# VH-VL binders against L-aspartate semialdehyde sulfurtransferase iron-sulfur subunit, part 9

Target 1, 131 residues: L-aspartate semialdehyde sulfurtransferase iron-sulfur subunit, of Methanocaldococcus jannaschii (q57563)
Amino acid sequence: MRKRVYYWTDSEHINKPVISDTILNTGVKINILKAKVEPQEAFLILELFGSKETIEKALNYLSKFGEVEEISKVIKRDLEKCVHCGCCITQCPINVIYMDEDYNVVFKEEDCVGCKNCLKACPFKAIEIFE
Below, E stands for the ipSAE of ESMFold2; O stands for the ipSAE of OpenDDE; V2 stands for 0.75 times the mean of E and O plus 0.25 times the DockQ between their complexes.

## First folded at step 2 (VH-VL)

Design q3 (framework fv_praluzatamab)
Fold by ESMFold2-Fast, scan of step 2:
Structure q3 (fold): chain C 131 residues (1-131), chain A 125 residues (1-125), chain B 112 residues (1-112)
Amino acid sequence: as target 1 above (131 residues)
Amino acid sequence: QITLKESGPTLVKPTQTLTLTCTFSGFSLSTSGVGVGWIRQPPGKALEWLANIYWDDDKHYSPSLKSRLTITKDTSKNQVVLTITNVDPVDTATYYCARHYDILTGYEIGDFDYWGQGTLVTVSS
Amino acid sequence: DIVMTQSPLSLPVTPGEPASISCRSSQSLLHSSGYNYLYWYLQKPGQSPQLLIYLGSNRASGVPDRFSGSGSGTDFTLKISRVEAEDVGVYYCMQGLQTPYTFGQGTKLEIK
């Protein structure tokens, strides 16, 4: 099976080979879909491959060195309601919302982790979360 | 449109097995992160969570009731079934099924965002 | 198990006046993501529970803006700015941080 997770690490653990150790200790395969590393913390989006047992072992191991959460939601934007004001851009913790050269707000919906920060920021209620 | 509906017997005798079925529409248990749970409410008392089942057939049970509970799903029929063995009068309650889903994750954390109408089960001789 | 305690258990309110319900958890519901895994439900007489507030402070779809949730860690509050007759029912807080998921004992809101 495959499972996507949002992973946060403390600066103390950024220099540890956590991903490699997770693979070696559990047998899981990991793709790094996104990585944002800052001096105090790191945010990663990981895709795990393996059996249910292997993935659970991997999630347990990762949780010893950071915070892990599954990605299960899809976010959509209603283009008829959106006026491209950009209020949602700064509220995205993984920067999947940006403004293109034509000043249109664009979403990389496939990279979204499903948090509700941008939904709260939109004064026109143009953002919805679908199952 | 999301709907859930409970069905099963309304009267059960002590020591028997109670089987309840939740039939839902508007979502699928093949969707990653989605689960369905059972919550009960004895007359005049608080809500009590019983069990959850998820898209990948992962199952979680209330520790105090685990030995008596079994939860299963039939994804093709959009149904989740809960069985409670060896019932007694304290199992008298309205039983609800509800969708379990977290807007951020779905990994054993989250809320029950849509609920069925509930079915009252009385356990009496 | 995480124990959820609500106060008051009975809340008589005059229509149009504000109401406030407290919920305390036996351990922190603040997740490292910065979100509190605390939820508020309303059960109107003879009806199923319905979700009002998710993740501490977010209104569920269709919930009027007179409802608001606040708090962090172990102390949470649900506020209704102007109580209406349709708000009568039992309010429950729930923690969704870990199994078993647990509910408060409920607060019955009644019109005076």
Scores: ipSAE 0.000, ipTM 0.518, lowest interface PAE 15.8, mean pLDDT 79

Design q4 (framework fv_praluzatamab)
Fold by ESMFold2-Fast, scan of step 2:
Structure q4 (fold): chain C 131 residues (1-131), chain A 125 residues (1-125), chain B 112 residues (1-112)
Amino acid sequence: as target 1 above (131 residues)
Amino acid sequence: QITLKESGPTLVKPTQTLTLTCTFSGFSLSTSGVGVGWIRQPPGKALEWLANIYWDDDKHYSPSLKSRLTITKDTSKNQVVLTITNVDPVDTATYYCARYIEWDVSGGSTYFDYWGQGTLVTVSS
Amino acid sequence: DIVMTQSPLSLPVTPGEPASISCRSSQSLLHSSGYNYLYWYLQKPGQSPQLLIYLGSNRASGVPDRFSGSGSGTDFTLKISRVEAEDVGVYYCMQGLQTPYTFGQGTKLEIK
């Protein structure tokens, strides 16, 4: 199972190994998709991998040291509608859409910040936002 | 158009190793969120999932068969290979390869959308 | 392992009449995302399975409107509003919530 969350904590707690402690205490795997550390507050976008039970334990553990909010909107691509034309590549301001060695358009969805530019750019309407 | 096709021997003897190749077109295993799995169907029986391989080379196996199964991919050839060791007559089945994709909000399981035609493998002496 | 149970296992139907197939899971298929990880497949005689319904209630591309999926948690139903000759085959439900992915026993739909 996989779940993406926004995570807010103060800078004091990010200097403690809260992410590592969560992994060690629950067995969850965590990918940090984005990290922004400001004075007094840190913001992360995390992707958690594990069983349903493991992820629930991890979310409960993280909530002890900050605020967790599930990401309710995700950009997804319909692979059957996509003809790999590349129109979405030029519209991504953070360059998470690229052409692989086989000339297929690839989304690094885990790095996507949800700006929707690629949704409007696709002439085949292959990109959708889910809530 | 998305197509998958299974190939391999149609007859194997008990205790031998069975190797099946899935060759596909219309998609790539370099595409995030895409994978290929193997499902079998013994004559007159229900479908049974065997193994999946994912775009990031992650692999999942049916627990009851895990010690006998190996799944690999060759992204440049658009091929996925399943190997089953020490075959027995109960392994007689039509073997399918199928594409899977992830299509949900915040993660979860995959589903199979396109299937190959299947290849019947008989295990007999 | 999650056990999937279908009923009926044999379903003779007169053309033009409705048909209904039940699928029950041994544990909830409702994911924290709000989706039910339940899928319906049709295997026509001599052919490979084809996807009909994904995530409980969504029709796959090219599937006629007469097919619909419903249910949540552990109890799911596939309905065909007006059965046609081309609908003959074995229908399978599948759970994709956890490995091993498991299928029901299959429901054979036949024209009466």
Scores: ipSAE 0.000, ipTM 0.520, lowest interface PAE 14.7, mean pLDDT 80

Design q5 (framework fv_praluzatamab)
Fold by ESMFold2-Fast, scan of step 2:
Structure q5 (fold): chain C 131 residues (1-131), chain A 126 residues (1-126), chain B 112 residues (1-112)
Amino acid sequence: as target 1 above (131 residues)
Amino acid sequence: QITLKESGPTLVKPTQTLTLTCTFSGFSLSTSGVGVGWIRQPPGKALEWLANIYWDDDKHYSPSLKSRLTITKDTSKNQVVLTITNVDPVDTATYYCARGYYESGGTFEIEAFDIWGQGTLVTVSS
Amino acid sequence: DIVMTQSPLSLPVTPGEPASISCRSSQSLLHSSGYNYLYWYLQKPGQSPQLLIYLGSNRASGVPDRFSGSGSGTDFTLKISRVEAEDVGVYYCMQGLQTPYTFGQGTKLEIK
């Protein structure tokens, strides 16, 4: 089983071994898809792997040190503005943007986690994320 | 376009080891959440799941067959290999490999097999 | 292991009539997420299985509206509102809640 979540916590808690402690205490596997740490706060996009029970225990543990939220963002691309340059491809940490056999950039929009890396990378401002 | 294709021997003798290779294109087993499974179908009978392997090398086997099954992957070659030891005539079946289906975002893995290979018939006889 | 039982096993249907296939599981397929981990596949003669319905009631890409899945827990139904000649084949339900993944015995739909 797999689950992707947004995780917000203060910098104090993320500098503690919260992710490591979660893994050791629950047996869950965690992939960090994005991390943004600032002096007052930290934001992570986490991918959790394990049994249903293991993931539930991990989410409960993480919630003691921060706020967990399911991913519910929608990404859209404006095809009139997109010139298929591929700058967004290398900036996607989860590889949901790829180039097809005709050199057209393709988004698997349903797999997007809303990290906005591709928005910053697009020189034509063709990408938007809605909540 | 996503495709999978099975290859291996069409005839195997009892007690021998059967090795089947699944070669695929249009996706990668380095992608988080993706897996490949093996399912077989004896002539005129129902489908039977055998084993799955996932992007992180996690492996699951049918408990009744686990001692005889080995599943491995070569991510760089886009191949998954299934090995069955000590075959007997009841192992005669069409063997399929299929991609494990995943769901996007915060949704749980749905673990459906969404794209299947054409299948390869393996006959076990003396 | 979860046992999947289909009924009927043989389903002769006149073209244009509706068809219904039942699938029962030996234990609940309802996960705490609210999803039923039940799937429907169609195997046309001489072909590989193809996915029709995932997570109980969601149609797979390219599957016509005349196919629908319903049910929850242990009792599930696949309905075809108007059977066409191209619908001939064997229908299988599968549970994906836990390994080993298990299939029903199959329901053979034939035109009479």
Scores: ipSAE 0.000, ipTM 0.532, lowest interface PAE 12.5, mean pLDDT 81

Design q6 (framework fv_praluzatamab)
Fold by ESMFold2-Fast, scan of step 2:
Structure q6 (fold): chain C 131 residues (1-131), chain A 123 residues (1-123), chain B 112 residues (1-112)
Amino acid sequence: as target 1 above (131 residues)
Amino acid sequence: QITLKESGPTLVKPTQTLTLTCTFSGFSLSTSGVGVGWIRQPPGKALEWLANIYWDDDKHYSPSLKSRLTITKDTSKNQVVLTITNVDPVDTATYYCAREGELFGDSYYFDYWGQGTLVTVSS
Amino acid sequence: DIVMTQSPLSLPVTPGEPASISCRSSQSLLHSSGYNYLYWYLQKPGQSPQLLIYLGSNRASGVPDRFSGSGSGTDFTLKISRVEAEDVGVYYCMQGLQTPYTFGQGTKLEIK
């Protein structure tokens, strides 16, 4: 099984090796798709691999040291409202929004993690997240 | 607890459209990571996957049959519907619907199967 | 498409003896996650297929420990340590790595 999650860790727990401890204690495999680490806080987008039981154990362990939110959202773009300005490109933490050779903004929707950064960046309100 | 059951016509004429309904209980297609697929088996032959639909309305089709297949869901009724257009005798098969388990988010396997419904295509 | 090839296609076995079924894929089923996206199903006469093994080597719930799956990449094996009368049926391997999801031709296990 594969599950993608947002993970926010408290400043109190930043000094602990939370990711490696999760792997060692549960046997889960973890990809870090994106990391934003500040001295007082960290935000991660994690991809977990394992059996359903292993992933549940990993999520429970992570929740002891921070906040976990499962990514279950679908992103859609309204092409009638989109003017291809590119404001969303720099706001995508996993770089799935890019500009093609004709200066049209392209979304790799299947790789999207639904974080909503691009939704707030769009001045034309062309992006929606469905839960 | 988890059950699936196929329903639809047992006899269809060539060139007609075949519509099959899968009704299930014990799970919901509103649950993240869950899907329902259709697999068929011609008499005496191997299993052949046709199409899948997931909780987020994502759809996958067998490329060789894609132009003839439509899969839809009605989450409130716990139903998944498969439509096959322009049927011919080679579409004669037992049709199964099956649940893709939550264990496989990026690739799937079928953990619970319906009883199957035999559909004969003849003139 | 990934082609799945099983052997043998017919397997008569005496009760209490072991049985082995091979499954070969035309390309590697080993995903970057470290899992092989290979599954084994049993279809008993007149019944729907039932899951035996998932991700190459993991037994599904309720499956007896006499069943085991092994292999990696392109070569996989399903073993039954001591065949029982209830094991009669057609065994299928399936790959779930990419669409279209494909099954082997099936191996018919019969009691001698």
Scores: ipSAE 0.000, ipTM 0.505, lowest interface PAE 16.0, mean pLDDT 80

Design q7 (framework fv_praluzatamab)
Fold by ESMFold2-Fast, scan of step 2:
Structure q7 (fold): chain C 131 residues (1-131), chain A 121 residues (1-121), chain B 112 residues (1-112)
Amino acid sequence: as target 1 above (131 residues)
Amino acid sequence: QITLKESGPTLVKPTQTLTLTCTFSGFSLSTSGVGVGWIRQPPGKALEWLANIYWDDDKHYSPSLKSRLTITKDTSKNQVVLTITNVDPVDTATYYCARGLEWLSDYFDYWGQGTLVTVSS
Amino acid sequence: DIVMTQSPLSLPVTPGEPASISCRSSQSLLHSSGYNYLYWYLQKPGQSPQLLIYLGSNRASGVPDRFSGSGSGTDFTLKISRVEAEDVGVYYCMQGLQTPYTFGQGTKLEIK
């Protein structure tokens, strides 16, 4: 399975290779979708791959060194402004936007990580992203 | 153990509607990331994907069939139903249902035995 | 639509010898996550397709280690190190990167 999370950690744990240790200790695979590292804290958006048991083990390990929060619905599309042109589809780095066979653009909102690429790509300003 | 089984008519006349039911066990469509799809294979030809439905009722269809397809689920009964309207002899095929996994990529890990549907007058 | 092209379409093999099947996609199947959304299936005569390889190179549960997948982007290969009689059937590659999900035309492996 796949799970996307926000991960916050402090400076004392940044010096430790927490992501690498999580992979080595659990067998999970991790893709870092975004990273913001400051002197006393780090914020990461992580995508975890593995069995359900492996992912739970990885989340438990990560929680020992920081705070983990599952990514919930963070994107909203204004259907009155959206003309289903598809410009946002190719701009989504994690493929949560697709076109159905009626040519309507569909968002898998629960899989969105909040990167805003689609918002910047929309010529009709139909997309809003929030925490 | 994961199993899927297709059921429906074996003979259908042109212009009629074909309804196929997939009944499964060993997993639930209430599980995040899990779905069920339909794939068909005309005699002696390649596999052709038709439609998927997922745990959150998200639906994907093959665009070449232009809305002749409807896929629905009944999570409590462990069933997924595919409807194909206005059938033609070229729709003659073995129809499979299969479990789809969204979590890493969309692919099918377990398949039903298939049901041969012949469209002729 | 992404077009999947397999080669060869017919593959006669002597038992115990290796076999190799090629699959080419009309566009890259490599996602930003680092995974190739490419899958291999085997359909034995009279049976349903069964998953052999997922995400380019990972063997599915219960699949013998004589099967291996390799490649990235647009060019992929399925290898069987030592073909056995039970391996006869039609092999299909599939892309799962985008809808419609598409299969190759199939490679029929036969024993000589």
Scores: ipSAE 0.000, ipTM 0.507, lowest interface PAE 16.1, mean pLDDT 80

Design q8 (framework fv_praluzatamab)
Fold by ESMFold2-Fast, scan of step 2:
Structure q8 (fold): chain C 131 residues (1-131), chain A 121 residues (1-121), chain B 112 residues (1-112)
Amino acid sequence: as target 1 above (131 residues)
Amino acid sequence: QITLKESGPTLVKPTQTLTLTCTFSGFSLSTSGVGVGWIRQPPGKALEWLANIYWDDDKHYSPSLKSRLTITKDTSKNQVVLTITNVDPVDTATYYCARDEGYLFSGMDVWGQGTLVTVSS
Amino acid sequence: DIVMTQSPLSLPVTPGEPASISCRSSQSLLHSSGYNYLYWYLQKPGQSPQLLIYLGSNRASGVPDRFSGSGSGTDFTLKISRVEAEDVGVYYCMQGLQTPYTFGQGTKLEIK
């Protein structure tokens, strides 16, 4: 199975290899979709792969060193407002927005992590995120 | 709770176009990673994969049949349609649709009951 | 295309005895994600195929623990520790690593 989570690490744990320790201790596989690391804290968007049991163990392990929040956000696009200019494409750090062969902007809405970068980029206010 | 059911003609003539519809319940093709595929089985022979369509409209076709196959979906109706052009007697088979569970990539985890299509004059 | 080869193709078994089916692929099914994209299906007489094992060794929901899958790369095995009458049917392996997804020829398990 797979699961996407927001992860905030405590400042005391920045010097520890939390991600690699989680993998070694649980057998989970982790993709880091986004990382913002600063001296006092780190924010990560993680994608976990494994059995339900393995993912549960990994989430428990991560929780000892930081905060975990499951991503359950839904992004919607208003097609009447969208003019397919593509400004949102370059702002998506996980590439869920792309242009098809007919030059229409396509959203893989189910893969959205809710970072809201595309909302700021859209000059027509065609994008909305629900939590 | 997850079910799929195939529908379409049971008899088609050589050179005609065969259209099969898969109607499903208990899941949505708007869910990330989820897909629906078509697999056929000629009488007494092995299973043969034909095509898959995924939540994001990504389509995969068997290369040997690609020129004859079209797969489409209607997410709001919970339907996937397979079209096969220029059929011949070797296309006689039981046709199944099946779900591809995206999270585990478990292949085809739930199958419809199948529909037998005979290609004959 | 990846070719899937099963052996034996015919498997008569006495009830209560173990059974083993081999599946070989023409190239490795081990993906960079660390998963083997290999699946086992059972088709009982007159029924649709049902998933038994996914990603090489994981039992599908509702599948009895007497069924197990093992192997990695190009050589895979499905084992039934104690065959029961309800296990009669044709077993297929399938690779999902690349299109076209391909099935083995099938192994027909029958009670002696």
Scores: ipSAE 0.000, ipTM 0.512, lowest interface PAE 14.8, mean pLDDT 81

## First folded at step 3 (VH-VL; from g6 with light chain S30R; framework fv_clesrovimab)

Design g6a (at its last look DockQ between E and O 0.19; V2 from the best seeds 0.00; counts 0 for: pae E 14.1 > 2, placed apart)
Fold by ESMFold2, look of step 3:
Order: C-alpha cells, then structure tokens, then sequence
Structure g6a (fold): chain C 131 residues (1-131), chain A 123 residues (1-123), chain B 107 residues (1-107)
C-alpha cells in the first residue's frame, strides 16, 4: 500500500531527524516528492509505502513532530477524450504530466497531488479528479 | 478477505519444468511485492524469490539455490504471480508457498500466506 | 548471507508454562526480525514483526524482544493451541533467511 501526505514542521523540530527515525522505528519506506526547507520551517510532500499497519504507525510517529495531512484525491484521464494536445503539461507544478518521444501525453496519475490546474486547462474535459 | 491460492504443483521428473501460479484477492495486488517460500519435507522454511511492485521497477531477487533456474513474474491485471521452475532437481521437492511481501528497500515480514502447493521431483 | 540460529531446537512443556525461544543472528539486523508459528500441514502464521510488535489477531500472551543480534519470543502462559513449530526470520537484508525452527511439544 502507498499513501501521500503533506507534512509541515517548524523551528522546534527542524533539527530532529524525524524522517530517518520514522523509517527506523516503523520500517516504512518514504519517498520525498517535494521539499521546501527554510531555516525555521519545512514543507514536504511524502509518499509512504508499507502495510496498512506500518503506514499507520509511521503517520502517528510523524504527527508527533509536525502536522500531517493526507492527500486523498485521485486524478483520472479519459483516453477516449484525450487528443494528446499537451495543454495540461505546463499547468502541472510537480511535473507528473509529460510528453513522450511519440508526442503522447503521459500522466503519472499515482503521483498527482490534486491541485486541479490540469483539469481546468484541458479543452476536451478529459481530466477528472475524485476526492 | 485477503486470499492467496497457489496452483500448478505436481509430480515431475528431474530436469523438467513446472510453472506455479499464485492467484490473489482481497487487496490491490499492484501495490505489493510477492515472495515464494518453500519447505522441504520435514525441514524448515527457505525463501527462494521475490518480485517487487511495478511502482518500484518490478525488480526480482533469488536465493542462490535457485538463481538461474527459477524465474518469478507477475500479471497485475489478472492478480497472479508466477514461478517458472526450470531444470528441476530432487532437492527442489517441497511445499511452495506464495506470501505477500511489502518488499522494497529493506524487505518486510510476510503477513499473508497461501496454503501451499506440493512439488515432487522424482524419477 | 545472515545466518539465523534458534535455541532450543526442540522443547517439551506443559499447558500454563512460560516458554522462551531465542534467535541469534550472525550480524546486526537492528529490529527487522519476525516470528512465525506453523502447525503441521499448515502455512506459517505471522506472530511478531519488527522484533516486538504483535500482529493483529495474535493473543497478547505472545511477546517479542531484542535488537541487534539476539532476539527472544516468549509465550507467557502456554495454551493447547500453541504446540507448533516456531521460526524467526530476518528481513534486514536480502537474501531473506529463517532460523532452523523450534519444535514446541507437549510433555
């Protein structure tokens, strides 16, 4: 199982190895999808991999040292409506939409964070987001 | 409920091939790694192979005892994992279990097991 | 490969006894150690993971402890259904390895 979360930490906890300790204490695997780290605060988008129990333990541990918000949105693209025009590519701030060697538009749907920019930009209304 | 069901075991002569299947239900198969573990009659457990989820490249690992002879694979659309066993030897005689494995960088414990399928390699 | 040695190899005990099984590893595995129970003709069942965490649905009389290279499984008050084989397993590094097993039998 995978789960994506927003994670915020402040100056009180920025000097603690929270990610490392979470991995070591729970066995969860963590991928960092985005990081904005400043001297007094950090914002991360994390992807956790593990059993349901392992992920629950990891989220509980992380919440002791910062604020956790789960990302529950799901993006889907209707391939019958999509004409591979590429209008959505520039609207994705985390680069999960790209054009391959054959000029086909590719969505890494599992990496989406649900910002809806691409949905608003698609002239063929091929993109839908579920919460 | 989570279920894993092995099939494809049987009696086979040395040097021949056999393919085992593990059909899974009750969870999103594509999110999980899978392992095969075997147990020779009256003996302990031996891990023999794993295959990771496609999100992590579908990488495989093998125990030295089977490397080069066995091939693990998966079909996520059918919820089936496979173990292709070539060049079978008498010492491959065992009950073969498939087990759900979160796999990944460190490995994980096996939280669900099938009931096993018996492979007997004999003349 | 990480070698796993269980002791004792077999053990006779009575209902109500406290039983301890030890698993020693050839190198440090931190807490990446699981314990399994296996009854004859059945698949193994996960009891303990991460050295001391109890799997869902496992009775609280089972407990695990240890880190590094020495680990123990304890059954605080043995029940009739606990007579089985027990295996430790490390998942710190590939290849995955198991202990040789401990048979827990009725006196």
Amino acid sequence: as target 1 above (131 residues)
Amino acid sequence: EVQLVESGGGLVRPGRSLRLSCTVSGFTFGDYAMSWVRQAPGKGLEWISFIDSKAYGGTTEYAASVKGRFTISRDDSKNIAYLQMNSLKTEDTAVYYCARDLGSFYGEPFDYWGQGTTVTVSS
Amino acid sequence: DIQMTQSPSSLSASVGDRVTITCRTSQGIRSYLAWYQQKPGKAPKLLIFDASSLESGVPSRFSGSGSGTVFTLTISSLQPEDFAAYYCQQYNSYPITFGQGTRLEIK
Scores: ipSAE 0.006, ipTM 0.519, lowest interface PAE 14.1, mean pLDDT 83
Fold by OpenDDE, look of step 3:
Order: sequence, then structure tokens, then C-alpha cells
Structure g6a (fold): chain C 131 residues (1-131), chain A 123 residues (1-123), chain B 107 residues (1-107)
Amino acid sequence: as target 1 above (131 residues)
Amino acid sequence: EVQLVESGGGLVRPGRSLRLSCTVSGFTFGDYAMSWVRQAPGKGLEWISFIDSKAYGGTTEYAASVKGRFTISRDDSKNIAYLQMNSLKTEDTAVYYCARDLGSFYGEPFDYWGQGTTVTVSS
Amino acid sequence: DIQMTQSPSSLSASVGDRVTITCRTSQGIRSYLAWYQQKPGKAPKLLIFDASSLESGVPSRFSGSGSGTVFTLTISSLQPEDFAAYYCQQYNSYPITFGQGTRLEIK
């Protein structure tokens, strides 16, 4: 199975190879969907791959070095407000927003990680987040 | 119900070619990786080839023993995985199994197997 | 390549016995270790994955343990239907490799 999570860490752990250690110690595979590293804090969106047990072990390991939260947010587009300008596409860190052959913006809602980049980028405020 | 059915096995002479098929049902074939595993008479299991889902690049892997001679492929529209075997050798004689491969994605490697098809290479 | 070594190669036991099979790897594979059961003329059956996770439908008398380079399959109380061949497998890296197998026979 796979699971997507938010991961936050502070200055104490930003200089530690926490992600690689997690992989090596638990056997989980991790895809980093988004990373924002600042001098005193880091924010990551992680996709974990493995058995339920492996993922649980990985989450427990990560929690020792930072905060972990499962992603449960859903983003939807208001089709009445959306003009298919495409401003949101380039802001999606995992490329789940794209333009189809008819130049319509398409959302893979089921693959959304709830990062809210697209919401901020939308000049028409056509994107909504549901928790 | 998940089902895998191998076909295409038979008796061939060394140097000849044979194509095996693995027809699947009971799950969305295109979403899953597949592997071929063979077993020589009275011997153990030997992994020989892997093909990923197209969604994840459709990459292939081969054991050294078959690399350059065997080619794994898939037709998602027909729910079939193939193993093209060229330049067959006597040591290729075995029962060939196809298996659904979930190792990299779910942590459950070969959870479903076919019944196997027998390939005999003899002069 | 990662070499897999099972021990013993063959084992005789009686119904009700506790049986343990060991699988050693030439290098660390973390928990990417599976166990299979194979009966004559049949395809292998997945028993354990991720070193210790029981596959759905497999009796609870089967268990797996270990990490790194040493793994064990345990049958707590051997049943008549458990006499078969058993194989360990690593799926940590390609090529995927299996142990040479353990034949469990009736004593």
C-alpha cells in the first residue's frame, strides 16, 4: 500500500539524514513529493510505499524526529469559476494538474496531496479545499 | 477472483524460440507489475524477468541467465503478459510461472501465481 | 547478486512439532523477505511477506521473523498439510533471488 503524509522538522534535525535513515531502518520506500527546507525548519510531503506494517514502522520512526500528519485533504475545482487559465498547473509539485487536448484544466483529485499551491495560484479563486 | 493462466509451453530443440503467455483476470492488469519465475525439474525457484506497470514506466528487468535471449512484454488491452524466449538452451527446461508482483509497491511480492506451463528444450 | 541460503535443506518432523527454517542473505535486505510454500505439482504459495507479515488466508501457526541478513520461518504446530517445500525470497534488489529451498518431510 501507499500513504501520503506531511512531515515537519525543526533545526535540530534538518541536518540529519532522517529520510534515508527511515528507509534503511524500516524498509519503506519514500517518494518526496515536496520539500521546503529553511535554515530552522523543513516541510516535506512524503509518499510511503510498503506493507501496512512497514509504513507504520516508518511513520513511527519519522515521528521521532519531527511531526507527521496523514494527508486527508481533498481539493476540488469550481467549474463555474474556473476559466482554464492553467495558472495552477505549474504550481503543482506532483503534476496532478494538467491541460488536456481541449485546453481544459484537469485535476486528478484522488492524487492530490493538499499542498494548497494551486489554491494560492488561482487568480479566480476557483479551487476549494475540503478537510 | 484473481486468476493467472500460463500457456505456450512445449517441446523445442535448442536454438529455437517459444513465446509464453500469461492471461490474467480478476484485477486491473495495467496497474500491476508482473514477473516470470521458472523451476527446473527437481530444482528450486528462479526469478527470470520483471515488467512494471506502464503507469510507473513499464521498466523491465532480467536475470543474467536469460538476458539478451528473453523479452518480457505486456498487452494491457488483452490482460496478457508475454515472455518471448529466443535461442533456447537445454538448461532453460523448466516449469514457467507468471506471478503478480507487488513487491515494490505493496510490500507483498508474488501474491498470485499461475499453474505454470512446461517448457522442454531437448535435442 | 544477493545469495540466499536456507537451513536446513531437508527436515523430518512429526505432526504437532515446532519447526523452524532459517534463511541467511549475503547482504542486508532490511525486511524485504518473503516465504513461500510449494507442494508437488503446484505453484508456490505466499506465506509471509515483509519478513513477518502473514499473508491473508494463511494459518496463524505460520510466523516470520528477522531483519538484515537472518530470517526465520516458524510453524508452531506442524499439521499434515504443512509437509512441503519452503522457499525464502528477497525482493530488496534485482535480481530477485530465492533460497535453495527446504523440504519438510514426515518423520
Scores: ipSAE 0.007, ipTM 0.636, lowest interface PAE 9.5, mean pLDDT 90
ESMFold2 (binder alone), look of step 3: mean pLDDT 91; pTM 0.934

## First folded at step 5 (VH-VL)

Design a12 (from g5 with heavy chain S107T; framework fv_clesrovimab)
Fold by ESMFold2-Fast, scan of step 5:
Structure a12 (fold): chain C 131 residues (1-131), chain A 127 residues (1-127), chain B 107 residues (1-107)
Amino acid sequence: as target 1 above (131 residues)
Amino acid sequence: EVQLVESGGGLVRPGRSLRLSCTVSGFTFGDYAMSWVRQAPGKGLEWISFIDSKAYGGTTEYAASVKGRFTISRDDSKNIAYLQMNSLKTEDTAVYYCARDTFEYGTGYEITYFDYWGQGTTVTVSS
Amino acid sequence: DIQMTQSPSSLSASVGDRVTITCRTSQGISSYLAWYQQKPGKAPKLLIFDASSLESGVPSRFSGSGSGTVFTLTISSLQPEDFAAYYCQQYNSYPITFGQGTRLEIK
């Protein structure tokens, strides 16, 4: 079976081999779908493969060294509230929000992983996500 | 109201092919994974195949008994799931059910227990 | 593959009885187990998921318990409409597997 998660790790843990230790300790297989690495923090989108029991053990292990966020399939934008300021663009760790040639903010909704960073970034509260 | 309706069953000779269809209504088909489960006369349930939603890549899985012979697919624009059955054997004789995998926001993984089932379509493989 | 064994395979009971069906798995599955009811000529109906969670619309006389390798479905006070076949199903890993079924018959 498989599960996709958003994983955030802090500077305290960035030098630890967390991914390899998770694999060795649980038997899970991990694919890294996206990675955004900065000097003191990292954002990853992980796809885990195994039995559900193995995946849950792996998620519990990962959570000791960072934050695991579950992926939601549904994001909605209220176009009447959105003024296309672009604050959400830089907060999207997988770059599915961009500005077109007319300076309109565009969401590739089908590629969204539901991390909620854009929801927190929007000063006009134009973004809703279903949990 | 959630409804799943199977069709395409019938009588067929060993070695031939048959395609089953499962037409759904009452929910957003594209958001859900689907499975086929069969039941031979007087026997228990056997899971045969699974297809995930397209948002998760449309991944498929098969029971060893049908791997290489059966193909599961879906057409989200028509709200139909298919089971293409090739090289049919007498032991494939069964009622075939399509079933909806449960969906849970925020879990991000396959659930694979079934909250809604179709009425079933009968496939009989004999000479 | 994870093998699922139900006991008993058949059971006779009277209305008002307490009925218990057990499901044993060849490997640990945590709580990734569902129970289904199937009446003759009908599709299965979900009763219990995650070993103990009651599906919406299912009467409270049905309950599930267990974790790991041993699971139990209990009907606290059997009603006439409860005479049916019952199946457990694991969803810890592929392939998905079911128990052989337990037929509940009128005594």
Scores: ipSAE 0.381, ipTM 0.742, lowest interface PAE 2.8, mean pLDDT 84

